# Designs tried in a protein design chat: VH-VL binders against FAD synthase (ribL). Part 17

Target 1, 153 residues: FAD synthase (ribL), of Halorubrum lacusprofundi (b9lsn4)
Amino acid sequence: MTRVVAQGTFDLLHPGHVHYLEDAATYGDELHAIVARRTNVTHKPAPILCAEQRRDMVAALTAVDEAHLGHPEDVFVPIQRLDPDVIVLGFDQHHDEADIAAALAERGIDCRVERASGRDPRYEDELLSSGDIVDRILKQRGSDCDGAREGQR
Short names: E, the ipSAE of ESMFold2; O, the ipSAE of OpenDDE; V2, 0.75 times the mean of E and O plus 0.25 times the DockQ between their complexes.

## First folded at step 13 (VH-VL; framework fv_ofatumumab)

Design ctl (from n1 with heavy chain W106S Y108S; at its last look DockQ between E and O 0.82; V2 from the best seeds 0.00; counts 0 for: pae O 13.1 > 2)
Fold by ESMFold2, look of step 13:
Structure ctl (fold): chain C 153 residues (1-153), chain A 123 residues (1-123), chain B 107 residues (1-107)
Amino acid sequence: as target 1 above (153 residues)
Amino acid sequence: EVQLVESGGGLVQPGRSLRLSCAASGFTFKDYAMHWVRQAPGKGLEWVSTISYNSGTIGYADSVKGRFTISRDNAKKSLYLQMNSLRAEDTALYYCAKDMGYKSSSFSGLDVWGQGTTVTVSS
Amino acid sequence: EIVLTQSPATLSLSPGERATLSCRASQSVSFYLAWYQQKPGQAPRLLIYDTRYRATGIPARFSGSGSGTDFTLTISSLEPEDFAVYYCQQGSDFPYTFGQGTRLEIK
């Protein structure tokens, strides 16, 4: 039995998330997804949704066998507990596969590192990031809300 | 709302059997792991057994292995504990408890508890 | 089996004071530590999961910290309803053992 781990924020779900998880699932028999806690989301805006809600949504996806909450400081703690055979990195992650493999080995995790394929847009005006979804919401709904707000300053 | 109700406790002689039931309501029973926890009179909490949401992971305390069997019936939203070869040391209040982890075989925390059912093993 | 040792066995304090309860594991349980409160005649109530996250409806005066083998539950300013027995539980590996409890009593 081959256990696969994928990790991400998985805030507002979009087709890029689904593609990543479906591709990751092809590397083994059982896919476990780790959902990052808000404190681990650096270099990007904080997620809109709480970690428990994001984890529950990911757990409901067909490709995912189980979803887990991440550790607030050390992203490798849940990976160590799961003891996977394969970790699949997202298409756009900048980490080098060899560096990740070395970090896993330092923690006693004997695990192969792979990288998922990318998802090309398939539909006009498709949104493939949580940030783009938030921007669309603010553009279409935020101007009405901003015009009605008091006490801005 | 979310509720767990234990039943099946009673007074039994050593060496006999008893079956505990726990009826669940107010949540999607099939998606959560379930646990039995007991508390002997005047004592602390003792974990007894766990069954994962899909029954794929089952654990027992060493003190009950081979004598107790945990099971679940998702259609009836019920958890069971079959207790065989009962001993005086099994005398306790038995709690049914829900794990908070949605579709998870890993422990997270016991967020809902029943009021317990009393088992007394005495000659 | 992982043994959880709670200290002190009894803690006597007054309302408004800060309570600090300790739970020490015989081997690492990583991050997988929960805290419960139990009052006489009642079922336990989950306070903290995964070392430091408050369960639904738990007041902000309750906080958890620690890692590995050493864990702490802190109640920043005791309320009358906080006098109870407190248990820790590890979820790292079977058996999911509890500590023996700390009784928090009014001085």
Scores: ipSAE 0.307, ipTM 0.802, lowest interface PAE 4.0, mean pLDDT 91
Fold by OpenDDE, look of step 13:
Formats: structure tokens, C-alpha cells, sequence
Structure ctl (fold): chain C 153 residues (1-153), chain A 123 residues (1-123), chain B 107 residues (1-107)
């Protein structure tokens, strides 16, 4: 049995996440998704949803066999426990495959590193990032909040 | 409301068998690992057994290995503990508990507990 | 097996005081450490999971810290309802062992 690991923040799930996890699932027999903690997210805004909720949502996806919470400080702790055969990086993840491979080797983990393909929009106005979804929400619903504040003045 | 209800406890002689049951409600039972934990009178908590949500991973305490069998019926939303060759030291309140991890074989924490069922092994 | 040793066995404090409970593991348990509270005649209640995260509904005065083999449960300011027995549990490897417990009693 080939065990595959996918990792990510998985905040405000969108079709890009689904594509990533589906692609990752093709690399083995069992897909494990690791959901990053807020403390693990350093190069982008903190996730809107808590890690537990993000985990539950990811676990509900058909391509995912199991979902796990990441370690608050060390991203490799869950990987060591799962002992995967393949780690699949997201298309837009900034980590280099060679860097990850080297880090795994240093830890005695025999695991190959792959990268998932990207997803192109399939229809007009498709949102394929959590950030874009947040922006859309603010644009559509933020204005309603401003109107309510003006009425109370 | 999330709830666990244990049953099957009782008084038995050493060497006899009991089967405990735990009925789950209020959550998607099939998606969570389940655990048995026992507590002897006036003593601390002792982990007994774990079964993952898909029954792919099972663990036992050394004190019960070879004698106890954990199982689950996801359709019936029920957890079981078959206890064979019971000993006096098996006397305890037996809790069933839900793991908080959703579709995970990793331990997270036991967020829901039943009220327990009492097992007394005495000659 | 991984043995968890809790200290102190008994802690006597007054309401409003800070409580610090220790749980030491015989080997590393990574972050797979949970804390429970148990009152007489009741089932245990989950307080902390994954070392430092509060379970749903747990007051902010409860906090968990530590890593590897040394873990701490802290209650910043004790409330009357906090006097109980506290257990730690590791879930790194089978068996998922508990500590022997710390009894927090009112002084």
C-alpha cells in the first residue's frame, strides 16, 4: 500500500484545493491530508477558520482518506508518524521539492516528493484562492456593514 | 446532543466473560476513533483499548491484551468490548469515549465520555 | 510503554491563586498530550489537546504548554469549580497511557 501525504492550510476550501487533493490521491492508495496550524502559516495571512474546522472540511472530501492536524511548531512531526511513500506539494506552494527531499532524508524518511498540477478556471468569476474569497466577501458584505454604521451616527 | 451510553456491566466470577456495549448518538459515529477507558474504585484512569474510525488501527493495554477484543458496528453506531478470562483486577467503571479527531487514526483527545458501566469480578 | 508521571500528587491552593501541574513522560510524546479534569462521581472532561489547545467550552484560564517529555497545565486564577483531579494522557504510541493524576484541593 502506497501512502500519500498532502499538506496545506486549506482555509475556505475552493476548487483549487479539491484539484490538489484529487491529484495527490493519484500518487498512491491512501491519501492523508495534513492541515497546518496557524503557527505554521508564516508567509500569508492567518487562516480565517480554526485548524479543527479546516481539518473536518478536508476530511469530508472524497479524495481524502484521513485528515490530520499539523504540529504547532514542527511540520515534520506528523510526516514522521505517517511515514508516507509520497509527499505531494501544492502547485503554488513556495517550498522547493529538493529542499523538502533533503529535509526528509536528514530525518531518515524514505519518501519521494512530487508536485501537483495547477488548476485553470473552468468558468467566469471562479475563485481559486482563499484570499480572493475573503476579498469578495468584504466587497459584497463589507459595504453593508458600513451602511449600518452610517445609520447609527 | 452528542452522547455515549455504556451497558453490559455486572458482577461475574473470575474466568468468566462479559461483553460491554456503547451506543453513540448525536454525531457521525463512523468517522471517529473510539476508546475504552476504565477506572478502578478510588484509582486513576487506565486506557484499555482504541479502535480507529475504519477499524484499521487497533490497540490494547498490556493488561488486557489477548483477553479483550474491541470492535465496532458503524451501522448500529455501537462500540463493543468483549472481555474474556476476567480477573479481579479488571474490576472497574468502564467508559467509552470518542476521539475528537475526524477521520483520523491519530490521537487527538477524548472529547466525549459516557457515564460508564460497572464491571465487578469477584469470587 | 510511555510512563507519564504527574507532580505534585496533591496541590493545595486557594481560589484566585495560580496552579501549575506537571506531566513528565519517560520518552518523547511529541505534541500528543491531553489534559483532563475529573470531579467526584463524574466522567473526565477534556481540557487541553495537542499540548496547548483548549477544548470547546474550556475557560481561557486553562492553558497547556510543553514539548517532548515535559508538559504543564496552568490555571491562571483558580475558581471554586476547578478543584478536582487532573490527568494527562499521551497518544504518541500505544498504549495511550495516563498519568497517575494530580489532586487539586482547596486550602
Amino acid sequence: as target 1 above (153 residues)
Amino acid sequence: EVQLVESGGGLVQPGRSLRLSCAASGFTFKDYAMHWVRQAPGKGLEWVSTISYNSGTIGYADSVKGRFTISRDNAKKSLYLQMNSLRAEDTALYYCAKDMGYKSSSFSGLDVWGQGTTVTVSS
Amino acid sequence: EIVLTQSPATLSLSPGERATLSCRASQSVSFYLAWYQQKPGQAPRLLIYDTRYRATGIPARFSGSGSGTDFTLTISSLEPEDFAVYYCQQGSDFPYTFGQGTRLEIK
Scores: ipSAE 0.000, ipTM 0.585, lowest interface PAE 13.1, mean pLDDT 91
ESMFold2 (binder alone), look of step 13: mean pLDDT 95; pTM 0.965

Design q1 (from p1 with heavy chain A33S, light chain V29I; at its last look DockQ between E and O 0.58; V2 from the best seeds 0.71)
Fold by ESMFold2, look of step 13:
Structure q1 (fold): chain C 153 residues (1-153), chain A 123 residues (1-123), chain B 107 residues (1-107)
Amino acid sequence: as target 1 above (153 residues)
Amino acid sequence: EVQLVESGGGLVQPGRSLRLSCAASGFTFKDYSMHWVRQAPGKGLEWVSVISYNSGTIGYADSVKGRFTISRDNAKKSLYLQMNSLRAEDTALYYCAKDMGYKSSWFYGLDVWGQGTTVTVSS
Amino acid sequence: EIVLTQSPATLSLSPGERATLSCRASQSISFYLAWYQQKPGQAPRLLIYDTRYRATGIPARFSGSGSGTDFTLTISSLEPEDFAVYYCQQGSDFPYTFGQGTRLEIK
């Protein structure tokens, strides 16, 4: 059996997350998703939702066999416990595949590194990032736009 | 609101069998792993067994392996422990407990406990 | 099997004092440790999971720390209701063993 790992923040779920996990699942028989703790999210705004809620949402997706909470300091702890055959990086993740593979080998994890495909928008009004969802909420439900209709001019 | 109620305890002779039940209510039973934990009189907690939410992972303490069988019936929201070849050392208060992890075979913590059912094994 | 050794066996303190309870594992469990409180005649109550995350409804005076083999439960200022027995439990490998307990009693 081929065990695949995907890793991410998975804050406000959107179709980009679903595509990533579905694509990752095609690399093996069993997909495990690791959900990052807030303390390890340093390259972007802190997540809106707590890690436990984010993990529960990921665990409910049909593509995901198991979802796990990450370690607060060492992202490799859950990976070492899982001992996967494949790790699949997200399309937009900035990590170098070779550097990740070297770090895994250094830790005794014999694991192939792959990268998921990107997802183009499929619908005109589709949002593919948690940041864009937050921005839409603030625009539609914030008080900054009193008396103005969005998109009329 | 969330409740676990154990039953089936009693006084039995060594070598006999007993079946414990745990009735669950107030949560989606099928989505959570379930455990048995026991506590001998005046002693500490001893983990006995786990069955994962999908029954795909089952574990036993070494002291009960081969004699006890954990099972679940998700339609009846019930957890069971079949205890065969009982010994005096099995005398304890038996708790059923819910793992907190939604659809998780990994352990996080036991967030809901019953009040326990007493098993006494003596001649 | 992973043995968890709790110390001290008994800790005698007064309300308002700081309690520090230790749990030591016989081999690394990374951070997969839970803490429980048990009052006389009651079922245990989950306090902390994954070393340091409070369960729902647990007051902020309870905190956990540690990694690998050495773990600590701290109660920053004891309340009268905190006098109880405390157990650690590891979730790294089967069997999911408990420590033997620390009894926190009023001085």
Scores: ipSAE 0.698, ipTM 0.892, lowest interface PAE 1.3, mean pLDDT 92
Fold by OpenDDE, look of step 13:
Structure q1 (fold): chain C 153 residues (1-153), chain A 123 residues (1-123), chain B 107 residues (1-107)
Amino acid sequence: as target 1 above (153 residues)
Amino acid sequence: EVQLVESGGGLVQPGRSLRLSCAASGFTFKDYSMHWVRQAPGKGLEWVSVISYNSGTIGYADSVKGRFTISRDNAKKSLYLQMNSLRAEDTALYYCAKDMGYKSSWFYGLDVWGQGTTVTVSS
Amino acid sequence: EIVLTQSPATLSLSPGERATLSCRASQSISFYLAWYQQKPGQAPRLLIYDTRYRATGIPARFSGSGSGTDFTLTISSLEPEDFAVYYCQQGSDFPYTFGQGTRLEIK
């Protein structure tokens, strides 16, 4: 049995996420998605939705067997627990495959690193990023949504 | 309203069997892992068993392994605990509890509890 | 099995005071720890999950911290309704053991 891991913020789900997870699922028999905590999202604006809601939405997708919350500080803790055979990076994720592979090796995790294919727009006015969706919402509905705070309920 | 209701408790002699039931309502039962936790009179909490939402993962406390069997019927929204070879130390209030994790075999926390059903094992 | 040891066994404080409860694991459990509150005659109530995240409806005065083997539940300013027994539980490995509990009583 080949266990696959996909990771991401998965904030406002869009067809790009679906494609990523579907592509990731082709690399093994079981796909686990790890949903990043707000504290681990440093290269882009904080997610709008709390981690629990993002996880639940990801878990509801057909390609995903299970979805898990990430560690608030160490991204490798859930990976170590899952002990995957394959980690599939998103097409546009700013992680170097070699860096991830090296980090896994240092931790004694025998796991190969792959990268999912990208997805081209299929529809007119299709939005394939959470950021673009946010911008659309702000444009149409105003700036009323700043998202919920994680861990401070 | 989310609710769990345990039943099946009673007084039994050592060596006998008992089957506990837990009826769930107010949430999508099939999507959550379910647990049994017991509490002896005047004592602390003791985790007993877990069954994942899809029954793919099952775990037991060492004290009940080989004697107790956890199972679920998602269609009936029911959790069960078959208790065989009961001992005096199995005397406790037995809680049914829901894990907060949606479609996950991992433990997060038990966010919903029943009121419990009492099991007394005595000669 | 992983053994969780809570301390102190009993904590006597007054309303308005800060309460600090400890839970120590016999081995590393990462951040897979939950805290519960139980009042007499009631089922436990989930307070904290994954070490530091409050369950729905839990007041902000409750907070969790720690990692690895040492964990803490803090109540910043005790309310009368906070006097109860508190349990920690680990979800790192089977069995998902509880601590023996800390009784928080009114001084």
Scores: ipSAE 0.817, ipTM 0.913, lowest interface PAE 0.5, mean pLDDT 94
ESMFold2 (binder alone), look of step 13: mean pLDDT 95; pTM 0.964

Design q2 (from p1 with light chain V29I; at its last look DockQ between E and O 0.65; V2 from the best seeds 0.73)
Fold by OpenDDE, look of step 13:
Structure q2 (fold): chain C 153 residues (1-153), chain A 123 residues (1-123), chain B 107 residues (1-107)
Amino acid sequence: as target 1 above (153 residues)
Amino acid sequence: EVQLVESGGGLVQPGRSLRLSCAASGFTFKDYAMHWVRQAPGKGLEWVSVISYNSGTIGYADSVKGRFTISRDNAKKSLYLQMNSLRAEDTALYYCAKDMGYKSSWFYGLDVWGQGTTVTVSS
Amino acid sequence: EIVLTQSPATLSLSPGERATLSCRASQSISFYLAWYQQKPGQAPRLLIYDTRYRATGIPARFSGSGSGTDFTLTISSLEPEDFAVYYCQQGSDFPYTFGQGTRLEIK
């Protein structure tokens, strides 16, 4: 059995995430998604949703067999536990395949690194990033919610 | 309201069998791993067994391995523990507990507990 | 099996004081540790999961820390309702063992 790992923030799910996970699932028999903790998200705005909620949403997707919460500091801890055969990077993830491969080798993990294909928009006004969704929400609803947003975690 | 209700406990002689049941309500039972934990009178907690949401992963404590069998019926929202070859040291309050992990074979934490059912093994 | 050793066995403190409870694992369990509170005649209550995350409804005065083999539950300022027995549990490997418990009692 070939175990595949996909990783991401998976905040506000969009068709890009679905495509990523579906593509990742084609690389093996079982797909595990690792959902990053907020503390590990440093190159983009913090996720809107808590890690548990993001995990639950990812786990509900047909392509995903299991979803797991990441480590707050070390992204390789869940990977080591899963001991995957394949890690599939997202199309636009800013990780170098060779760097990841080297890091895995240093940890004695025999795992190949692949990259998922991108997805082109299929619909008018389709949003394929969590950030764009946030922007859309702010544009359409921001004027109504200015007072209540700070307390909802 | 999320609730677990254990049943099936009682007094039995050593070597006998007993089957515990746990009825779940208030959550999507089929999506969560379920555990048994027991507590002997005046003692600490002892993990007994786990069954994943899809029954793909099962684990036992060494003290019960080969004697106890965990199972579930997702349609009935029920967890079971078949206890064979019971011993005096199996005397305890038996809790069923829900893992907080959604559709996961990993342990996260037991966020929902029943009130327990008492098993007494004595001659 | 992984053995969890809690210390101290008994901790006697007064309301308002800081409580520090230790849980040591016989081998590394990464961050896969949970803490529970149990009061007499009640089922355990989940306090902390994955070492540092509070379960729903758990007051902010409860916090967890640690990694590998050494873990700590801290109660910053004890409330009267906090006097109970506390257990740690590891979820790294089967069996998912508990510590023997720490009794937090009123001084």
Scores: ipSAE 0.846, ipTM 0.926, lowest interface PAE 0.5, mean pLDDT 94
Fold by ESMFold2, look of step 13:
Structure q2 (fold): chain C 153 residues (1-153), chain A 123 residues (1-123), chain B 107 residues (1-107)
Amino acid sequence: as target 1 above (153 residues)
Amino acid sequence: EVQLVESGGGLVQPGRSLRLSCAASGFTFKDYAMHWVRQAPGKGLEWVSVISYNSGTIGYADSVKGRFTISRDNAKKSLYLQMNSLRAEDTALYYCAKDMGYKSSWFYGLDVWGQGTTVTVSS
Amino acid sequence: EIVLTQSPATLSLSPGERATLSCRASQSISFYLAWYQQKPGQAPRLLIYDTRYRATGIPARFSGSGSGTDFTLTISSLEPEDFAVYYCQQGSDFPYTFGQGTRLEIK
């Protein structure tokens, strides 16, 4: 049995997440997803949703056999517990495959590193990132504080 | 209202069997791992057994392995513990408990407990 | 099996004081530890999971910390309802053992 790990924030779920996980699942027999804790989300805005909710949503996806909460400081703790055969990186994740492979080797984890394919939009108004969803919400539902007092001169 | 109700406890002689039941309500029973935990009179908690949401992972305490069998019926929203070859040291209050992890074989914590059912094993 | 040793066995304090309860594992459990409170005649109540995350409805005065083999439950300012027995439980590997408990009693 070939155990695959995917890892990500998985904040506001979108088709890019589903594609990533479906593609990752093709690398083996079981797909385990690790959902990052807020403290491990660096270089971007903190997730909107709590880790438990994000994990539960990922666990409900057909492609995912199990989803797990990550470690607050060390992303490799859940990976060591799972002892996977393959780690699949997301298409847009800025991790270097060689750096990840080196970190795994340093920890004695015998694991292949792969990268998922990307997903182009299929629909006119489709959003493929949590950031784009947030931006759309702010544009369409944000408070109109710019309705300034005209004529108060 | 999330609720767990145990039944099937009683007084039995050593070497005999009992079957405990736990009726669940107020949550999607099939999606959560379920545990048995016992507490002897005046003593601490002892973990007994777990069965994962899909029954794919089952664990037992060493003290009961080979004598106790955990099982579940998701259609009836029920958890069971078949206790064979009972010993005096099995005397305890037996709790049914829900794991908090949605569709997870990893243990996080027992967030819902029943009131327990008493098993007394004596001659 | 992984043995959890709680200390002290009994902790006598007054309301308003800070309580510090220890749980030590016989081998590393990373951070896979839960804390429970049990009052006489009641089922246990989950307080903390994964070392430091409060369960639903648990007041902010309860906090958890630690890693590896050494873990702590802290109650920042004791309320009368906090005097109870506290258990830790590890979730790293079977069997999911409990510690023997710490009795937190009113001085």
Scores: ipSAE 0.671, ipTM 0.887, lowest interface PAE 1.5, mean pLDDT 92
ESMFold2 (binder alone), look of step 13: mean pLDDT 94; pTM 0.962

Design q3 (from p1 with heavy chain A33S; at its last look DockQ between E and O 0.65; V2 from the best seeds 0.72)
Fold by ESMFold2, look of step 13:
Structure q3 (fold): chain C 153 residues (1-153), chain A 123 residues (1-123), chain B 107 residues (1-107)
Amino acid sequence: as target 1 above (153 residues)
Amino acid sequence: EVQLVESGGGLVQPGRSLRLSCAASGFTFKDYSMHWVRQAPGKGLEWVSVISYNSGTIGYADSVKGRFTISRDNAKKSLYLQMNSLRAEDTALYYCAKDMGYKSSWFYGLDVWGQGTTVTVSS
Amino acid sequence: EIVLTQSPATLSLSPGERATLSCRASQSVSFYLAWYQQKPGQAPRLLIYDTRYRATGIPARFSGSGSGTDFTLTISSLEPEDFAVYYCQQGSDFPYTFGQGTRLEIK
């Protein structure tokens, strides 16, 4: 059995998330997804949804065998518990494969590092990021209490 | 709305067997791991066993390993504990408990408990 | 098996005081630690999971902290309804052992 790990925030789910997890699943027999706690989301806006809800949504995806809540300080704690054979990085994730491989080696985890492919848009008005979805919501449903803002309906 | 009801307890002699049942309602039973926990009279909690949502992971306390068997029937929304070779020290109130983790074989916490069924092992 | 040792065995405090309950593991459980409250004649109630996250419906006065082998449950301002026995439980390795309990008495 080849155990694969993917990790991410997985806030508002979109086709990019599904593609990443489906691509990651092709690397082995069992795909485990680690859902980041809010405290580990430092390079983008804090997630809208709580970690438990995000994990439950990811666990329901066909490509995912199990989803797990991450550690609040050390993202490698759940990885070490899983002892995976492959870690698949997201297409746009900022981590260097070599840096991740070094961190795994420091922890005695014998695991190869791969990177998922990107997803091309398939539909005219498709949104491929949680940020894009939030932006659309704010433009269509959001309002400024002073009544003068772009993005109103 | 979410409910666990244990049954099958009773008074038995040492060396005999009992089978405990737990009927679940108000949640999607097949998606959650289930546990047995016991509490001897006037004593603390003792974890007994777990069976994961997909039955792929099963664990036992050392004190019951080889004598007790946990199982589940998702169609009947039921959890079972077959207790063989019972000893006086198995005397306790036996709780059925639900793990909070949706489709998870990892332990997080036992968020729903039944009221328990009493097992008394005495000659 | 991992032994969880709770201290003190009994804690006697007055309403409004801060309660601090300790749970120590015989080996690291990382952060996979839950806390429960049990009132006389009742089933246990989950308070905290993964060391510090409150279960649904648990008042904000309950908080958890720690890592590895040393864990703490804190009740910031004790209410009369908090009279109960408190248990920790580890979820790192089988068997998922409980501590022996701390009895919290409100005087």
Scores: ipSAE 0.669, ipTM 0.887, lowest interface PAE 1.6, mean pLDDT 92
Fold by OpenDDE, look of step 13:
Structure q3 (fold): chain C 153 residues (1-153), chain A 123 residues (1-123), chain B 107 residues (1-107)
Amino acid sequence: as target 1 above (153 residues)
Amino acid sequence: EVQLVESGGGLVQPGRSLRLSCAASGFTFKDYSMHWVRQAPGKGLEWVSVISYNSGTIGYADSVKGRFTISRDNAKKSLYLQMNSLRAEDTALYYCAKDMGYKSSWFYGLDVWGQGTTVTVSS
Amino acid sequence: EIVLTQSPATLSLSPGERATLSCRASQSVSFYLAWYQQKPGQAPRLLIYDTRYRATGIPARFSGSGSGTDFTLTISSLEPEDFAVYYCQQGSDFPYTFGQGTRLEIK
């Protein structure tokens, strides 16, 4: 059995996430998604939804066999536990395949690194990023609610 | 309301068998791993067994391995513990507990507990 | 199996004081550690999961920290209802063992 791992923030789910996970699932028999903690999200705005909610939503997708919360500090801890055969990076994730491969090798994890294909928009006004969804929400509803937002775990 | 209700406890002699049941309500039972935890009178908690949401992963404490069998019926929203070859040291309050992880075989934490059912093994 | 050792066995404090409870694992459990509170005649209640995250409805005065083999549950300012027995549990490897418990009692 080939175990595949996909990783991401998976905040406000959009068709890009679905495509990513579906593509990732084609690389093996079982797909595990690792949902990043807020502390591990450093190159983009913090996710809107808590990690638990993001995990639950990802786990509900047909392509995903299981979804797991990431480690608050070390992204490789869940990977080591899963001991995957394949790690599939997102199309636009800013991780170098060679860097990830080297890091896995250093940890004694025999796992190949692949990258999922991108998805083109299919619909008018289709939003394929969580950020764009947030912007849309602010544009349409921002004037209606300026309430305090709870911290993400 | 999320609820777990254990049943099947009782007084039995050593070497006998007993089957515990746990009825779940208030949540999507089929999507969560379920655990048994027991507590001997005046003692601490002892993890007994787990069965993942899809029954793909099962684990036992060493003290019960080979004697106890965990199972579930998702249609009936029920968890079971078949206890064979019972010993005096199996005497305890047996809790049914829900793991908080949604569609996961990993342990997160037991967020829902029943009130327990008492098993007494004595000659 | 992974053995969890809690200390102290008994902690005697007064309301308003800070409580620090320790849980040590015989081997690394990473961050897969939970804390429970149990009062007499009641089922355990989940306090902390994954070392540092509070379960729903758990007051902010409860906090968890640690990694690997050493973990701590802290109650910043004890309330009367906090006097109970506390257990840690690891979920890194089977069996998912508990610590022996720490009794927090009123001084």
Scores: ipSAE 0.815, ipTM 0.916, lowest interface PAE 0.5, mean pLDDT 94
ESMFold2 (binder alone), look of step 13: mean pLDDT 95; pTM 0.964

